# Designs tried in a protein design chat: VHH binders against Protein disulfide-isomerase A5 (PDIA5). Part 22

Target 1, 129 residues: Protein disulfide-isomerase A5 (PDIA5), of Homo sapiens (Human) (q14554r378to506)
Amino acid sequence: WMQNPEAPPPPEPTWEEQQTSVLHLVGDNFRETLKKKKHTLVMFYAPWCPHCKKVIPHFTATADAFKDDRKIACAAVDCVKDKNQDLCQQEAVKGYPTFHYYHYGKFAEKYDSDRTELGFTNYIRALRE
Key: E = the ipSAE of ESMFold2; O = the ipSAE of OpenDDE; V2 = 0.75 times the mean of E and O plus 0.25 times the DockQ between their complexes.

## First folded at step 18 (VHH; framework vhh_gocatamig_d2)

Design t12 (from m0 with D52E; at its last look DockQ between E and O 0.68; V2 from the best seeds 0.67)
Fold by ESMFold2, look of step 18:
Structure t12 (fold): chain B 129 residues (1-129), chain A 120 residues (1-120)
Amino acid sequence: as target 1 above (129 residues)
Amino acid sequence: EVQLVESGGGLVQPGGSLTLSCAASGSTVSINALAWYRQAPGKKRELVAAIEESGYTVYKDSVKGRFTISRDNAKNSVYLQMNSLRAEDTAVYYCAAYEVRGEYTYLDSWGQGTLVTVSS
């Protein structure tokens, strides 16, 4: 017989665990957090969604680009977490990813344009003007 | 139009094992991930485990090391091996499919549910 030293690798950090400028929200803190921001773009997602995976680096870079503007947040909600199921239903999220813009915590519109860093940053810059 | 057919639930003593099975049929080319969810009485439905088409897996923390999800892509089937069962694992278990349609992934295909009871 042969012994193979195979320790399970540590789990890869989730997007939420990666310490980025993205605000990862849950149902309990969503409304309060968004009311403190003039502009919030929220990504509702599922971790295994292939379109979500492609957008994550672009959305993360967008959050980093605005990290020093205290009026702006790029936030994310993992809709498969138990704590977020009611929130995603309340926000009428039917497919992933879904992007909503909120003005001082009030829903303003769905973002349906380019899912690239440039698309997101141009949108947010236009809101500041 | 994805159909999910489940089997394998039942009554088990604490420390026992069960294997749940789910076969997907219909428009299965859209399936991105297959998952097991569970719902205990008076509680919300929660993810237990999911497996992507690529074989990558995700588990609820409380079942890690006890449950194993696996997938046969050729049959579009998913399995949940449940070992070291505890009373808190008692629930109706649902097979679910995450489907890519256009620029979105949807979770709207569910099996009928199969009851797992862990009791003395």
Scores: ipSAE 0.558, ipTM 0.767, lowest interface PAE 1.1, mean pLDDT 88
Fold by OpenDDE, look of step 18:
Structure t12 (fold): chain B 129 residues (1-129), chain A 120 residues (1-120)
Amino acid sequence: as target 1 above (129 residues)
Amino acid sequence: EVQLVESGGGLVQPGGSLTLSCAASGSTVSINALAWYRQAPGKKRELVAAIEESGYTVYKDSVKGRFTISRDNAKNSVYLQMNSLRAEDTAVYYCAAYEVRGEYTYLDSWGQGTLVTVSS
């Protein structure tokens, strides 16, 4: 009388699997990619981080807003991946999410302000001035 | 403060199975995810598996299909079922807790570790 439960729906695509303007970087291409951009805002995150989940839509929207500017990039690093663990340590990531601004690949400062699309956008616009 | 205590480590032959347990105590309300790390001699500590409160799991590639992480929220415990063990799985296994503090999630709680030795 007991029927087998229906198989759970397939998991939703990860942020990395979604088509966005965010550059998902790994240890192997992190430095090289950042050097090609005048301004890069990098989000270091863990998939299960509740604050990360809240910010991801805002960060994604910001990336899309600047997608046509070749000098600007919004990037993300999944610190849970094996190849990124050393990278996250090297970049002194202590908590998630962490946002770092890089200028031509060189660390400039930590972004510790408004984690909304408006906040990120205003910050990046200020960098261009 | 969160305290983590591992158990279940030991000597096992290749192809064998072992289950690790970790009990969390203290301020467990702040725990978002629980994880197992391991450190082999001369190597860096690495993430093996993690499980979020919702049941979302992540695994190291080399353990996928062999290891299963689970948690019992009522017991504030996390488990690692390890099957088809290999020599390269030999390591000290550590329980870890990801805690939400303010606007951040931190990995700031660790157990003492339990040794798993896979050898003929």
Scores: ipSAE 0.775, ipTM 0.882, lowest interface PAE 0.4, mean pLDDT 94
ESMFold2 (binder alone), look of step 18: mean pLDDT 84; pTM 0.838

Design t8 (from o4 with V100E; at its last look DockQ between E and O 0.62; V2 from the best seeds 0.61)
Fold by OpenDDE, look of step 18:
Structure t8 (fold): chain B 129 residues (1-129), chain A 120 residues (1-120)
Amino acid sequence: as target 1 above (129 residues)
Amino acid sequence: EVQLVESGGGLVQPGGSLTLSCAASGSTVSINALAWYRQAPGKKRELVAAIDEEGYTVYKDSVKGRFTISRDNAKNSVYLQMNSLRAEDTAVYYCAAYEERGEYTYLDSWGQGTLVTVSS
């Protein structure tokens, strides 16, 4: 009478587990990685953050758009991870998501404008000029 | 404003269990996630576990498999079941709320903390 319930679908892969052009950075390699790129836009996030979830597709698409430019990188830092908590504090992350622009690893400014693919892309394009 | 009040802390032997509770009051509508942090003497405050309104959970690596965070939305409460407690789990445990403010989520509400001491 009662059919065996189907096994729940496997959990969706995390953003970090997905194959994208976003560089997922941790405390140990954050600064070294950024120094190798002329322009890096970093997204500081928490996985359960609704605003973060909304922006992730746009940020990912932006990363893919610039994947062939060796001077440009889009990176992400999961601030919930133990190894990244100090990093996020050091980078003065107060809310999620936070976007920072780095020039050869040096903090330049906070990105606080359109959180869309077009917004990010336009910003990065302007940096190259 | 959100108020958080912890309870359930105390002295327990290694291998023992303890359940912490946190009750949220005030403007709880803005709360996205609830979390437990802890701070041991001479150490920085660290995230232990978090749970969002949909039930998604995050754990510190060292507590995975031992600690369980749960949420009762009807009671505006969050709980931390702590099993197989170790001496290194000794700390003041704080309840925290992640709240939406405009286009951001902030961690800006904290309880006063409850002391958990694991000692033989």
Scores: ipSAE 0.794, ipTM 0.876, lowest interface PAE 0.4, mean pLDDT 94
Fold by ESMFold2, look of step 18:
Structure t8 (fold): chain B 129 residues (1-129), chain A 120 residues (1-120)
Amino acid sequence: as target 1 above (129 residues)
Amino acid sequence: EVQLVESGGGLVQPGGSLTLSCAASGSTVSINALAWYRQAPGKKRELVAAIDEEGYTVYKDSVKGRFTISRDNAKNSVYLQMNSLRAEDTAVYYCAAYEERGEYTYLDSWGQGTLVTVSS
């Protein structure tokens, strides 16, 4: 007999390939898209990151909760993609996930609180007053 | 506290093949992905390929179809099969590990690099 290495499993659809209210952005459209929104919370992530995987359902639910408010966006950037590497360096992303709040496309602050739907939604509601 | 040791670099002719290997040791439970990066003189260090513990892969566009990354989870090892090598593939190739620490995943662990030279 002979022993072979395990084959990789078939691919699952990525977060970006799923139909959600999250705006999946790239370096080419990041600035233009964000300047059109009063409030944008951006998740910078890597697809294999365990903490990113745990947060994705919460962030996705947050995007859905605000889907009907045209002034608000929840966006995501996959920092491992070639076309996003310069953007993630420019935004000083060193660890995953990183959450930035932008006001009309201008960086305002890092979000570093609860990574739950409730934490995100409370933060965004406070921005609306 | 992960150590990464590359091997397999060398001089190769255009159109040739080379296999790079990297073994991870130490506190390897924190590793959730292994990657190959490369840097030519005067260029930015760039991702070549990455593979996670479940076999999901990412490639730089210019190496798709020529390079194949693979991983042996039991040995904590990653491999890069490089085929149809071109002069622009000349670089120092670095093994790197994505590691979980606290509430983050970081890319902080790097090997010493192995030189690949593609030259006539």
Scores: ipSAE 0.433, ipTM 0.686, lowest interface PAE 1.8, mean pLDDT 87
ESMFold2 (binder alone), look of step 18: mean pLDDT 83; pTM 0.832

Design t9 (from o4 with V100Y; at its last look DockQ between E and O 0.47; V2 from the best seeds 0.00; counts 0 for: pae E 2.9 > 2)
Fold by ESMFold2, look of step 18:
Structure t9 (fold): chain B 129 residues (1-129), chain A 120 residues (1-120)
Amino acid sequence: as target 1 above (129 residues)
Amino acid sequence: EVQLVESGGGLVQPGGSLTLSCAASGSTVSINALAWYRQAPGKKRELVAAIDEEGYTVYKDSVKGRFTISRDNAKNSVYLQMNSLRAEDTAVYYCAAYEYRGEYTYLDSWGQGTLVTVSS
């Protein structure tokens, strides 16, 4: 009995359903959440996007690395969700994934560098200087 | 490039059913997901349902349980079975393709649309 053959395993949880340090935001709470953080790196994504799927573990690990710093958030927005379509249009997201840096909720720049945990963490450390 | 051709729209009474079809042709290897969007008069175009090449699906909340998206990868076709139609479902329905290019996935390819009218 390597596993119980009578019951299929439950489906894998989505990234949003996993309990990680990533803040999963929606249009209703995006602006208010971001304005309370000195530094937020936001990943705008589509769940079927293969480029997004590859980055998700790296972005998740980055959020975990900064989980105890009250000034920093790593957040994600699923642009395919009904409640997020207006937000992603307003933020001018044209392709997935897109990474934006916000300073106290104000858009500051796109992040277009290395999509690894090290790339993200080096970027965030430089912001704290 | 990818071309998308919809069919199957029409006039139905509330509670009725329709099946929409969309055939993709051209450079279909770049297609990551196929989707149905709709646009009602005076409203923004909105996602109705999408399905990726692995069969993962997404639905607008108001159509869950009434609409079913499916695809036939061999024919590069996507279908939308619409049941229990309501007046609020009246719209032009567009087939769309999510395509990856470089390090991004884009929503760039659209069909001409097919009109669905639900009225007494």
Scores: ipSAE 0.344, ipTM 0.645, lowest interface PAE 2.9, mean pLDDT 86
Fold by OpenDDE, look of step 18:
Parts: C-alpha cells; sequence; structure tokens
Structure t9 (fold): chain B 129 residues (1-129), chain A 120 residues (1-120)
C-alpha cells in the first residue's frame, strides 16, 4: 500500500503556545477559572478541525479586544487532550467548534451566531449591558 | 454514510511495530478528517491520532514520536504506523471519520475495531 507522508509539524507554534489573551483551560482548572469571570465565552475545539482553524484568528482577536476587562474572558478548550475529553463530554460538546457562554462559571447558553471578530465582540458587548 | 473497516491488529512484543489500516467506503465521495481511537479494557475510548484533509496531524501525547497517522486519498484509506509499542498500547483500535455539517465538524462513522495486544 501507498501512504502519504506525514506532514511535517507546522513551523509555527500551536494556538496554545502563542502569546494571546485567550485562556487555554484544562479539565483541572476549567470550573474554577470560569467562576472568577462574570462573562466567559469558551471555544471548544479540535486542532485539526477546519472550522476551528478558520475561527481561531477571530476568536483570538476578540480576546485581545477585551484583555483589559477583568470581568470578561475568552477561553479555549482543546478537546483532543486526554484530560479534556471528559470535560468536553460533560459540557455536551458534540461538534467542533462549539461556543458556550458562562456567567460566573455557570453555563448560560450556546453561542451559535456570527463567528467573526465583530460577531463575538458584539455578543460580549451586549452581555455587559 | 461512510463504512470503515480496520485491519492489521494482532499480537506483538513490547518494542515491536504494527501497522493498522482502515478502508473507507460508502456513498461519501470525499473523505474529510480521519482519526484513530483506542479503547483499553476498563478504560474510555480515547483519541490516538487524527489527520485532516490537508494532511495535518495531531497525536495523543503518549504516542508522539512512536505513532504515525497517514492517509491515501486515492485508496480512501487511513493508516496508523505504530512503533516502539508498549504494554499500555494494548487496546481495540477504531477508525473514525468526521463530517463537515454546516459550520461544524462532527464524528460521522466508526469502524468495528481491531485488537492490538502488546505482550511479552
Amino acid sequence: as target 1 above (129 residues)
Amino acid sequence: EVQLVESGGGLVQPGGSLTLSCAASGSTVSINALAWYRQAPGKKRELVAAIDEEGYTVYKDSVKGRFTISRDNAKNSVYLQMNSLRAEDTAVYYCAAYEYRGEYTYLDSWGQGTLVTVSS
């Protein structure tokens, strides 16, 4: 049989390794971290997910836009990681990406709207009002 | 719906190598992201490796450097080359296919699984 060679690792750092305002959460600190923020928008994702790849820049930009607001956070959960698999199941993540809004750590609603920086920003802004 | 059929499982000694294959068939013309999962006795099914349609790969930490996922689109197949096998790699390995539905990626199909036993 013939196989395509394994693609070399991307020369650029992973999203988690990048210095952004996105909080990369894991199973161990997910709940505790969310409780400390009035408003948190969480992106549940898989690194290989093409839809996730498209949205990541917009979500990152949104996080940066609100970086100075201590009451607001944009967070991400890599559902591929072993320690996050149970978390993603518990949060009823069925597809990637999934966006959940949490209010002081409590699930409020799923965000299923415009997945651009403007969309996310408008949503978060509306939450503050 | 996509049908997935795994092959290549078997008994191997620690440090040995094994290659798993998965053939996809069905009504789906194009194959999206593909993945290998495994389930050890008494444990939950876990992702081992995934490969998207562009060939980018991700791996479980414990298999990095040892396992390689690849795909052959012409053969509608995905492979898992497993080197330096360990006892903890013992599991039923499942092939999985994902589908793009709207703005989401969903798990679409599973294979029947193939048993890999690593034992001296």
Scores: ipSAE 0.645, ipTM 0.846, lowest interface PAE 0.5, mean pLDDT 92
ESMFold2 (binder alone), look of step 18: mean pLDDT 83; pTM 0.838

## First folded at step 19 (VHH; framework vhh_gocatamig_d2)

Design r20 (from o4 with E99T; at its last fold request DockQ between E and O 0.60; V2 from the best seeds 0.69)
Fold by ESMFold2, look of step 19:
Structure r20 (fold): chain B 129 residues (1-129), chain A 120 residues (1-120)
Amino acid sequence: as target 1 above (129 residues)
Amino acid sequence: EVQLVESGGGLVQPGGSLTLSCAASGSTVSINALAWYRQAPGKKRELVAAIDEEGYTVYKDSVKGRFTISRDNAKNSVYLQMNSLRAEDTAVYYCAAYTVRGEYTYLDSWGQGTLVTVSS
């Protein structure tokens, strides 16, 4: 007697595939995209990083909170993707997650405060003032 | 700290195959992912393939379908099967580890490298 296996389920979508308010950037479009925004907070990450995994829901919720403010972007760069490796080296990313604030595409500072939705949203609200 | 030792490099004709091996020792509990990078003379070091503890893999686009990364967590070892080798694959290949320390994951553990030469 043989049991016919059920077809394998489709793989779960990656963070980039989940269609959130987070702008997922690559080396080809990073500079152009950031120049068009007054304020961008960028998360540089590796998909297997445990601290990145913990922060992803908080960063995603932050992006959603500002989705209707056209001056603001919350963006992410997967530093292990082939097309992003030069970018992450150029931005001197040494550990994951790393958060950079950019003003009209110019690096302004590293974000080193709380990695919670509240920490991110308080920081971004202060930038708008 | 994590120590990484590569082996398996050598001279191979175009179209040939080679298997690279890397053994990790030391603070191996901190290892989150293992990877192969390569560096050709005068070029920057680039990721070739990586594999995490759960078997999730990433490949450089130009090696997809030709190279296969695998790991043996019990031996703390990672392997790179390299098939259909081309001249542009000539490089020093480095084993690397992504390690968790504090609130970060770092790419800061590297082997000494093993040379792969694809010629004629």
Scores: ipSAE 0.665, ipTM 0.804, lowest interface PAE 0.8, mean pLDDT 89
Fold by OpenDDE, fold request of step 21:
Structure r20 (fold): chain B 129 residues (1-129), chain A 120 residues (1-120)
Amino acid sequence: as target 1 above (129 residues)
Amino acid sequence: EVQLVESGGGLVQPGGSLTLSCAASGSTVSINALAWYRQAPGKKRELVAAIDEEGYTVYKDSVKGRFTISRDNAKNSVYLQMNSLRAEDTAVYYCAAYTVRGEYTYLDSWGQGTLVTVSS
């Protein structure tokens, strides 16, 4: 019944509020957006996920690296949002973070490798070849 | 494996207050975040609030300013203070735990739920 008296940390801007090249997608535009890109790597995440927090800078940097390639996108889906819960379920997201590769909007495979900028970049470069 | 037990549900009038409690046991060291979900009759289960081990909180928009989630790490417990309750807050409230397993965080633990009824 006793509550933790410690004050929560000050609020920080959310990932989607930051100015990055990551496409933050929701249920309404997920499919349509992906169909417009030859290669899309999507990160499904929860804001409090420690692994997600660790990977976000790398994923963001990767997105920026490919920002000028119109055929490539790095996207993110916040699975905590009510409007995205169904989407995350449909995409069979079981844990966070989950990375899916989509080819013209069609699910191709789960990315389950190096979760660094170099890892993501190498993967995307390989897809582009 | 984490076990969650909720308490504190009941009948309350609109505008009233209620505090839910959830006690976690088992492999609590792996818990990343604790959360409250709710499911109203005929509706899907939805996140109400969550709090991670650092005290970072997330709230459903409709409960912001009215509900407060808090943790007592020493007791492995999470609480939901619900103020200014509305009829639409009527639901079974579930405690949930996000646990870190390997390279992933999973929502893999649920309580049995506690009924909150807001009615005049």
Scores: ipSAE 0.829, ipTM 0.895, lowest interface PAE 0.4, mean pLDDT 95
ESMFold2 (binder alone), look of step 19: mean pLDDT 84; pTM 0.845
OpenDDE, look of step 19: ipSAE 0.807; ipTM 0.890
ESMFold2, look of step 20: ipSAE 0.657; ipTM 0.802
ESMFold2 (binder alone), look of step 20: mean pLDDT 84; pTM 0.845
OpenDDE, look of step 20: ipSAE 0.802; ipTM 0.889
ESMFold2, fold request of step 21: ipSAE 0.613, 0.622, 0.549; ipTM 0.785, 0.789, 0.763
ESMFold2 (binder alone), fold request of step 21: mean pLDDT 84, 84, 84; pTM 0.845, 0.845, 0.838
OpenDDE, fold request of step 21: ipSAE 0.825, 0.828; ipTM 0.894, 0.895

Design r21 (from o4 with V100I; at its last look DockQ between E and O 0.40; V2 from the best seeds 0.64)
Fold by OpenDDE, look of step 19:
Structure r21 (fold): chain B 129 residues (1-129), chain A 120 residues (1-120)
Amino acid sequence: as target 1 above (129 residues)
Amino acid sequence: EVQLVESGGGLVQPGGSLTLSCAASGSTVSINALAWYRQAPGKKRELVAAIDEEGYTVYKDSVKGRFTISRDNAKNSVYLQMNSLRAEDTAVYYCAAYEIRGEYTYLDSWGQGTLVTVSS
């Protein structure tokens, strides 16, 4: 069995490479960064995940909506990166995407609701009250 | 359930090339991405490369420019072309499948692995 495999297309720019209000965190700065924010919504993702791809624009828009609030952050962790694999395991990430809410760096709850800008925005607004 | 079977491993000299193949069978409709992982003795399993059904690829930094992952969707197969092999590439290489279940993608299917040894 010998077939010529399909050549892959050029790599697309990563979410992390895009200039957004989303904080892209890694194992080394994850906990320290979260402790500095009263409310952080974290998206754990894999770049090729179709559900992740669908949600990324909504999550990015949400991050932008709250960019001027110093107490609020929207963050993302690429669980595919070697340096993040242990982190994702520690945070009990089993599937992608997973959304966790942290309060001053402490895990509070998993967000398992509408994965839209409106959904995320409403959730964060409720946290501020 | 998805079954994955690797092939192509072996002994190669530094600077040499090797191509790994993996054939997926079973419930392949749920597969989102196929990936190659490796585990060297005494080290943790690590992602080497991944490719989704649209051809989007991800690579470990240390293999960029040397390794190429590709897919044949008609054969439900994934390949890893490894060039300019180094001693540190020695490992058991595992094929893996990311599967869509509901609103999530999971990594829960693995092959048995194929040994790649790079040595002079």
Scores: ipSAE 0.823, ipTM 0.889, lowest interface PAE 0.4, mean pLDDT 94
Fold by ESMFold2, look of step 19:
Structure r21 (fold): chain B 129 residues (1-129), chain A 120 residues (1-120)
Amino acid sequence: as target 1 above (129 residues)
Amino acid sequence: EVQLVESGGGLVQPGGSLTLSCAASGSTVSINALAWYRQAPGKKRELVAAIDEEGYTVYKDSVKGRFTISRDNAKNSVYLQMNSLRAEDTAVYYCAAYEIRGEYTYLDSWGQGTLVTVSS
């Protein structure tokens, strides 16, 4: 063979391949997963997007801050994957990154505030009336 | 505003090859990634391949190993080498640009499309 049909993984892990508290979702499991959580903040992203790359450490730290609260999830969707393109269109994602808040799997609002760990964390804490 | 012009479409036999080209002009400094999408009749437009300014590539699963995307940053051009073509690859192929504007990256700029037909 000249061809290598099972190439090794890339040398650096993608965000999805890292061990984090972020819940990486796909079109097949998005709705069912979100229905199990009282509060989910979802980041829709593209891997080459510079603004997405900047926010990833902050969003990851936010997920870690709430890792022990079973009612809260911080989730991510890679919109350029084959199996996610229909989902991102259904959710009306027009630019990256886009953040949506879902209450028991129902869309409630876009998050349009600061893209820092503190911004995300304050937002999630405020949802607990 | 970014303008995108595709070329290189045509009729090919199954197993054949084509190279698509796309030239970008206008406000090209905003381009974060260039992509090829395709749309078959009655189907939704779908990503085929994309390449960012650093050379990172993404491919639709069904074209991996058959299609290769490349870009020439000096000419603001992107290419799709299509090998081992199949009937399922028949579609209008669109060049698209992911552009940085403010705090977002948008997919807003599209070419007119070039038709690829794979038929005996």
Scores: ipSAE 0.608, ipTM 0.786, lowest interface PAE 1.0, mean pLDDT 88
ESMFold2 (binder alone), look of step 19: mean pLDDT 83; pTM 0.833

Design r22 (from o4 with L107I; at its last look DockQ between E and O 0.56; V2 from the best seeds 0.66)
Fold by ESMFold2, look of step 19:
Formats: sequence, C-alpha cells, structure tokens
Structure r22 (fold): chain B 129 residues (1-129), chain A 120 residues (1-120)
Amino acid sequence: as target 1 above (129 residues)
Amino acid sequence: EVQLVESGGGLVQPGGSLTLSCAASGSTVSINALAWYRQAPGKKRELVAAIDEEGYTVYKDSVKGRFTISRDNAKNSVYLQMNSLRAEDTAVYYCAAYEVRGEYTYIDSWGQGTLVTVSS
C-alpha cells in the first residue's frame, strides 16, 4: 500500500468534516439550534479567507474547552455554502471572519476582540458571570 | 481599485453550453478568491461557484456536475464552463472578487454582469 510519490496529497478534510466540538450550522437549523443555547458564539467565515484560516484552530480549541457545558455553543457558518446565503445576509455579515454573540438565539453583540483561544474563552467565561 | 470584466453570455437552448470569462485588473494583489454570482429578476444574488488562488473550489448544489470553475492566476482571470444548461440558469452572471483588507476578507469588487438566457 505504498503511496504513489507522483500523486497529489490526499485532500485534507474541511473544517466541518473534522468532527470537532464546533457546531457547524446551516440556514435550515441556525435559529432552532441557537434558541436552545444560553450562550452561542458564532463565527461566520469563508473557507479561503486567510484570517479565517488562522483563527480556526483557536476557535476550535475554544469549542473544545466548553464541550461539556450544554448551555454554551461555539458555532460556525460557512457563508459561501448555498444553504447559508440567506442567513449570512439576514445577519448582515459583510466581511470574514465575523463573530456574533447570541443569547438564546437572539443577537446580542459583535465580538471584536482577540481572535485567540484565550480571548474567546475569557469572553465566554465573562458571560457566565 | 480592482476592475472585473465579464464576457461570454448569450442565448442558449436547454441542454446547451456556454463559457463565461472574467478578467481582473488594477490593484489585484488583494484578491484572495474569484467567484461567479448570478441574479435572476426578482431574486437575490447568489453564489454559483468560486475558486481561490490554490484551486480550492465551491459550487452551488444545483450546478455541481454541470458547471466547472477554473482560474488562471497569471492573468487574474476566472472562467465558468456551463454545461447542460436549464431554464433555471437564466440570470445575469457577475464576476466578483474576495479581497483581503486589514483583518477581513470582503466582496467589494463586482463586474457589470453578462446575461445568460436559456430558452427553447
């Protein structure tokens, strides 16, 4: 089973395919899913965006840090997917990445601070106070 | 500023084919991906296909297997091969650029559009 040295490397799984603690949402399930969570931080992104790519490991680690708290979700919406076009327009996403905090599915504020695991986790912990 | 110029639209029978072309010029260093959007009268503009500098592609579900996007990075050009055209594909097709500006990627640059009409 030796790999052919001239073959291209196999494609890496997309962020959504990696089956992390990040809740990947689409337009069909966004509202219903968020209504069940007291706190959701949503990353709206495009897969080729360089700043999105740099943040993905940090956001993923943040989701993992809160995976056992059922009141908290770290969610992502791929705005270039067909199913998500209307959602991203409705949420007024104009640039990628955009981070929104939702309280029981209602938009509360845009997150504009550090895009690191520490920045995200400090923000979410402060929401629990 | 980035300027985008589309070409290749026209009238085609169902089942037919067209190739759309788009050339980017001006301040093209900011371009992260090139895309085709379309808008039918009374409908929202929607993404049809996009391709980034490394060749990663996305497609609207209804065009997968019928449309192929490709890119020539040296010429900052993007192409959409449209096969097995259907009446639902009738729209003005727009070339768009995803541009990196500061800490964000935006869609700030659009072409003027090229009309594709699929009619028996």
Scores: ipSAE 0.574, ipTM 0.774, lowest interface PAE 1.2, mean pLDDT 89
Fold by OpenDDE, look of step 19:
Structure r22 (fold): chain B 129 residues (1-129), chain A 120 residues (1-120)
Amino acid sequence: as target 1 above (129 residues)
Amino acid sequence: EVQLVESGGGLVQPGGSLTLSCAASGSTVSINALAWYRQAPGKKRELVAAIDEEGYTVYKDSVKGRFTISRDNAKNSVYLQMNSLRAEDTAVYYCAAYEVRGEYTYIDSWGQGTLVTVSS
């Protein structure tokens, strides 16, 4: 009909494809997984989100810092995946990134503070006390 | 504010092809991704495909291999090439823009939609 649109570049490795301590959750296992953890911090994100991209290294590092604590988990939900759209809506995710804290699978509060490794780590440490 | 205008919808037979276009205007500097959603009668709105400014794409599982989303950044436009159309693809298709607002990215802007009907 008109001029050819710009061709997309080859896909880059996704966050899920990287070997990290972050639990990548989907609609089918989200609630069951959260119930097994005393404290879970969940990052709801979109892959193209600039702020998400900036935070992902910090969140990943945080997850690694607590990888040996079986009561704590850092999880992520890709909200633009087909199977996760309903989940993100149910969890009242309005923007990206959104961070929710869950206590044994129950929503406790939204994390709206420093999006750094130190910020996340301090928050989780405080939860353990 | 961003305005989105869709075009290209229409009636097509099963197995046919159709290309949708969406032109963005206004404060487009805040847009980091463009997307196509669809809503069939009695169903909820669902994401069909999205593309960011770097060309990263995502697709609904049921349209993978059949639909292709692309962008023309010079024209602030997004396109959806739909091949091998099925009856279940019948819906109003909406263009949407993901916009950066403060420390968040929101889906803030929607077009009025264009009807795609797949029927024999």
Scores: ipSAE 0.806, ipTM 0.888, lowest interface PAE 0.4, mean pLDDT 94
ESMFold2 (binder alone), look of step 19: mean pLDDT 80; pTM 0.801

